# VHH binders against Dermatopontin (DPT): the designs that were tried, part 2

Target 1, 183 residues: Dermatopontin (DPT), of Sus scrofa (Pig) (p45846)
Amino acid sequence: QYGDYGYPYQQYHDYSDDGWVNLNRQGFSYQCPHGQVVVAVRSIFNKKEGSDRQWNYACMPTPQSLGEPSECWWEEINRAGMEWYQTCSNNGLVAGFQSRYFESVLDREWQFYCCRYSKRCPYSCWMTTEYPGHYGEEMDMISYNYDYYMRGATTTFSAVERDRQWKFIMCRMTDYDCEFANV

## First folded at step 4 (VHH; framework vhh_7qbe_3)

Design f23 (from q13 with R103L S107E)
Fold by ESMFold2-Fast, scan of step 4:
Formats: structure tokens, C-alpha cells, sequence
Structure f23 (fold): chain B 183 residues (1-183), chain A 121 residues (1-121)
């Protein structure tokens, strides 16, 4: 007997091809399309396939109230095996990620792709809860509040677990120039 | 609350083309199209992630149908080409709270009332 009794088209629910950016231990570089920022981060951990994570990102156009980004750049490298805390320089928002795996420490280095929005300043920043909730679990961080944008993250590496937990730094953006905020 | 309204259905000759639209009253994430033919169960047609970067199609429509979206307009599209009599169905628009494409209808939070497509020769 075959049986998925409520929904026969659920034959696709076990579909594993959902646009993962990388294979295990593969380096990658991901940028949102111009004018978009990262709004979701999804990842799965595969201990048996080399103790690494596969990553997937969703991007969203910034509201018309923010306007066009004035410039974008790759931020400084955050080294593999280390705990770190980083936000985009120059009041930037995260619009991508770049990473490569280091077998020597069994961990990844990371860089943010950051974009600046002139005449807008981050404020009322807060940190998400830990993603994943426990090492080795799948993570699915979704920004449900469209008024908050990712500016960075803090992350800890566990040598025992061979995995990372992340807290994302989320901020609102003002509707006035940063120079007026600083004066 | 969120409402989904399909449009673009109608009568079309076999081999013809039709474009369906689905307009949402507010924010949507990943979205999909499902259909139900006469005397049949509802079946998956296509899905698209919020960014539009990932799309999935049922084998029966691959190469003939194209799913796309315009997030600025809160609108989902299904371009249907080379239509066959087997494509005759009521087409439903569905939306999820997931940013990533989903194929299981149990993960779709919102559904439209459907738009009828009849293919004849």
C-alpha cells in the first residue's frame, strides 16, 4: 500500500535540491542582486560528510524609503576557528556572504558583502537568539519584521562540536542623514 | 488578513498559451501554483522562492510552464505554453511563510479561490 493520505503531491516534500550555495567543504561567494539585502539564512550541518555546513540565503529589495545603495564592498575576513563579532562598516547592511573551509581547524573563514545607504543610519539594534538552538541542528533564520535589517553577526566556534552558533545583529534605519545624527 | 486573487483563466485551444496572475493583498514569501482537474486530486504545478532564485516544476509541465514573480507588485505569474487537454483544471495560487520554495501543500498558509482553465481542440 502507498500512503501519504492527505496530500499525494507531498512526494516532493523530501526534495533536497533547494538551491544550496555550496557543497560540503566548498568555498563560496554569494551576493544579493543590486538593491537587495539578506533577509533569511538557512543551513544544514553534515557531520558524516566532513563536519561542515551547507548554506542558503534569501534576499529582498530594500523599501523604496531607503533608496538605492550608494556603494557595496567586501568587509574584512573573520578567521576560521575564532569567535568573532562584526558589523558592516560605514553603517552598511549585509547583502552577501563569502566563505572558505580550512581543514587545519575544521572550520570556515567568513566575509560579509556590505552595502551602504546614504542618508540612512542604523538604530535600535538588537541581537537574535542563537542559530541553531543547539550545535549540529538545522538553522532557518527569517527576518519577519521588515523594519529590521541585518548589519552583522556574532558567532562562536565549538572545537568539540565542530560547529558554529550565530546571533545576527538586526537594526532599523533612520529616515535622515547620518551626519545629522552625529552632530 | 492576507488574500490571494487569481486571474487570467479561460478557454484556450490546444497548443495555445495563457498567463495566470495572482495578486496578494500584502507580504508573501515563497509561493506556488496547484491545480485540480475534473474528478482528480489537487496536484503540484510549480513553486518559486521569495527571491525568485529557485523554481521547481512538476514533470508534466517542465519546459512548457514558467513561474515568475514581481515582489514590488505582490504578484505571482504562471506562463503556460503548448497547452494540452490534460492541463484543464482549476488553478490555485498559494503562499507560505517560508522564504525558500516548498512543494508540500501542508506548508502553504494561504490559498486563493482558484481560476478555471479549459483547454479544447
Amino acid sequence: as target 1 above (183 residues)
Amino acid sequence: QLQLVESGGGLVQAGGSLRLSCTASGRTFSMGWFRQGPGKEREFVASISWSGGSTYYADSVKGRFTISRDNAKNTLYLQMNSLKSEDTAVYYCAATMSYFEVLSPSEYDYWGKGTRVTVSS
Scores: ipSAE 0.000, ipTM 0.213, lowest interface PAE 12.3, mean pLDDT 81

Design f24 (from q13 with M97V S98G)
Fold by ESMFold2-Fast, scan of step 4:
Structure f24 (fold): chain B 183 residues (1-183), chain A 121 residues (1-121)
Amino acid sequence: as target 1 above (183 residues)
Amino acid sequence: QLQLVESGGGLVQAGGSLRLSCTASGRTFSMGWFRQGPGKEREFVASISWSGGSTYYADSVKGRFTISRDNAKNTLYLQMNSLKSEDTAVYYCAATVGYFEVRSPSSYDYWGKGTRVTVSS
């Protein structure tokens, strides 16, 4: 935990000022700068062109107490059209997303880019409620100046709505040495 | 220091409607409504993201209550329909120092003093 000292980057930004990572049905790969993790996920549903979403992400540096990430990797692909649950392996935190659109199922495959911090373990994990609150709506999942980090998500695709709802898995990270995952 | 002031509470008959307002002294991020009934702990009612694009409700109020905000006026609203005796409580407005989707009271940094809602049979 960080005591009276917060996250190393304490500035807050209006998410609407950021550009979209992708155009409708465009594949993309997004990675936070080195030493940063995803702290916000924003998306709008494209109603005119069909059922795809445009995505935007915000990143912030991890606290100096975590140190440099010891390793980063792409997690396994989560297939388009499927319900899935995935957290970063090896106590990792989400530091990016990769996705391709598949017209055959009108949905996207997904991969997390994950980074691990040596001897730091997730704890006090919880799952957000669904994003968006209703299929087809804008979604804003934003966590600034709070010591919860995204470790993964569970998500369900609706063929009828042609859209996806997400629940994000949020955890604190120990500020002391540990040797095992407790999530 | 951010100040939150609730208004709109009062006495209403079961099945009736009431709209609560919360005015902030400055810009806010994520905001929520919590309530505390007689002899009970403070519980989550509803929350809304800064943009208004994401809203979240306690199961006990889903379909009956609607949370909304007007950022130009620094005002949060709670439209309460089909009120029940169980909805009798002091309603508190809360705000975060950053952008959050949160349902826990401990996640909120600023709190109003509350406005009382009494639902009579």
Scores: ipSAE 0.000, ipTM 0.151, lowest interface PAE 13.3, mean pLDDT 80

Design f25 (from q13 with R103D)
Fold by ESMFold2-Fast, scan of step 4:
Structure f25 (fold): chain B 183 residues (1-183), chain A 121 residues (1-121)
Amino acid sequence: as target 1 above (183 residues)
Amino acid sequence: QLQLVESGGGLVQAGGSLRLSCTASGRTFSMGWFRQGPGKEREFVASISWSGGSTYYADSVKGRFTISRDNAKNTLYLQMNSLKSEDTAVYYCAATMSYFEVDSPSSYDYWGKGTRVTVSS
């Protein structure tokens, strides 16, 4: 749980400082602080009975030009064992992840935590290359120096490898009111 | 060799309900139901993942049919409610290790012989 990784002699412990939000096969729910979005996804693969991954996320504040998020919500579940493609609804940006491990399929179900920015629209969207490059490898996807935000992902599961590859969907956001834009 | 055996078919009046069962002789991964009506091609009805966490339904049966499974018994179920004359068909149980194209018959490696469902109006 919170602080279960424990460092001796610390007054306050944030389990995210340990590098991982979960232990092998542990369910988790991670949310960026209000006004922040996910800018990095890191993961290592564990080769144990019912192989699984540990996950680490980094968040950063969105630019002042986007304003405050108008609402946040948990997106629909993407189910274990399946390939899927999902973006945050309502022009939302990814600000967290929730996941549970299913031993029967040796895979995880996933949900995005999404936040909407009023009258700001995604544009110039692109898809990253595969993370990890090969099943079983460590992955480290970082978007710190880009004017792009994660809106979702597409992912494939391999029952043989007991692992998942991801491509992240990245978009710029307008700095003008897209409801009143003249085309 | 894996065997799938369907049961529970029969004659029922429109608006009625039936529960179909499919028992596998061994472990299965993803499973589904397909049907073939008089003069029609075999069509997808519903599918379920091993964990039960993923289910898919054909638009024609959404809200009326429910697919479920009991892995301890190697048994798949299809609860059919609010039956219509258009639901009259031979219902087939299918199993595969693949999760891709769950609505395609070609994605399934094992098939039962079918059980007949007749809905009289």
Scores: ipSAE 0.000, ipTM 0.092, lowest interface PAE 18.5, mean pLDDT 79

Design f40 (from q06r with Y102N T105D)
Fold by ESMFold2-Fast, scan of step 4:
Structure f40 (fold): chain B 183 residues (1-183), chain A 123 residues (1-123)
Amino acid sequence: as target 1 above (183 residues)
Amino acid sequence: QLQLVESGGGLVQAGGSLRLSCTASGRTFSMGWFRQGPGKEREFVASISWSGGSTYYADSVKGRFTISRDNAKNTLYLQMNSLKSEDTAVYYCAAKVGYSFNLPDSESGYDYWGKGTRVTVSS
């Protein structure tokens, strides 16, 4: 069972970090458990069987000092075949991904699932190196920094390689009310 | 500030079972077990998320070992079944004391470590 845009999405509560979220060219929707955010992104590339990637994510709970997420939403679509740069709106943190494969460009469109922590603001942001290091290779993005949260990514698509490289945007979050910090 | 104390190690015959415990002196996030056999590097065994909802196992122990936790007691467990001579090692409890961006099987992601408990599996 699939739709025009690929296979049905998986529900996050049925997903395991030991399992791949998607099969080749399959659409998917992944959400971290409530109160958790994405801390690892793993992927393998299958050039021979349709030049697509399988994805796997790891999630971790945010500290109690941040409180519970006040709201979560799906961010705007980033279209297949394009390079893009996006962070979660409203000072949000990345807590999931959804994606559909498009045969016309041999690439995926992407959306972040973002969660907001009331009156917490990002600061001390930095960007990771590119993943994978070379097109077509496995990628395994992990961070060793405490109190840094993924807010978004920038990614480039290579039509020649039929693959993407990603850089992730990582930020700390304040422990004080900061909704007026820029005023 | 945080202390981890392992217990439950000992001598057991191949095919036998042991249950290891690790008690933390305070709140922890993800916890895991690592081991180091004679003449070997330390290797990942299993880990469990803060909520207990996610568990991870090394391929060598999948189907034989079960990790669990009791958050009310700040205690981590490793139920070891169908033990093999290759399981002979010092087993270390490890804990995260806050949010981190490490994969569960990364040693560098753990903030505190116990002193280890020895498991010897005889043929």
Scores: ipSAE 0.000, ipTM 0.148, lowest interface PAE 11.7, mean pLDDT 81

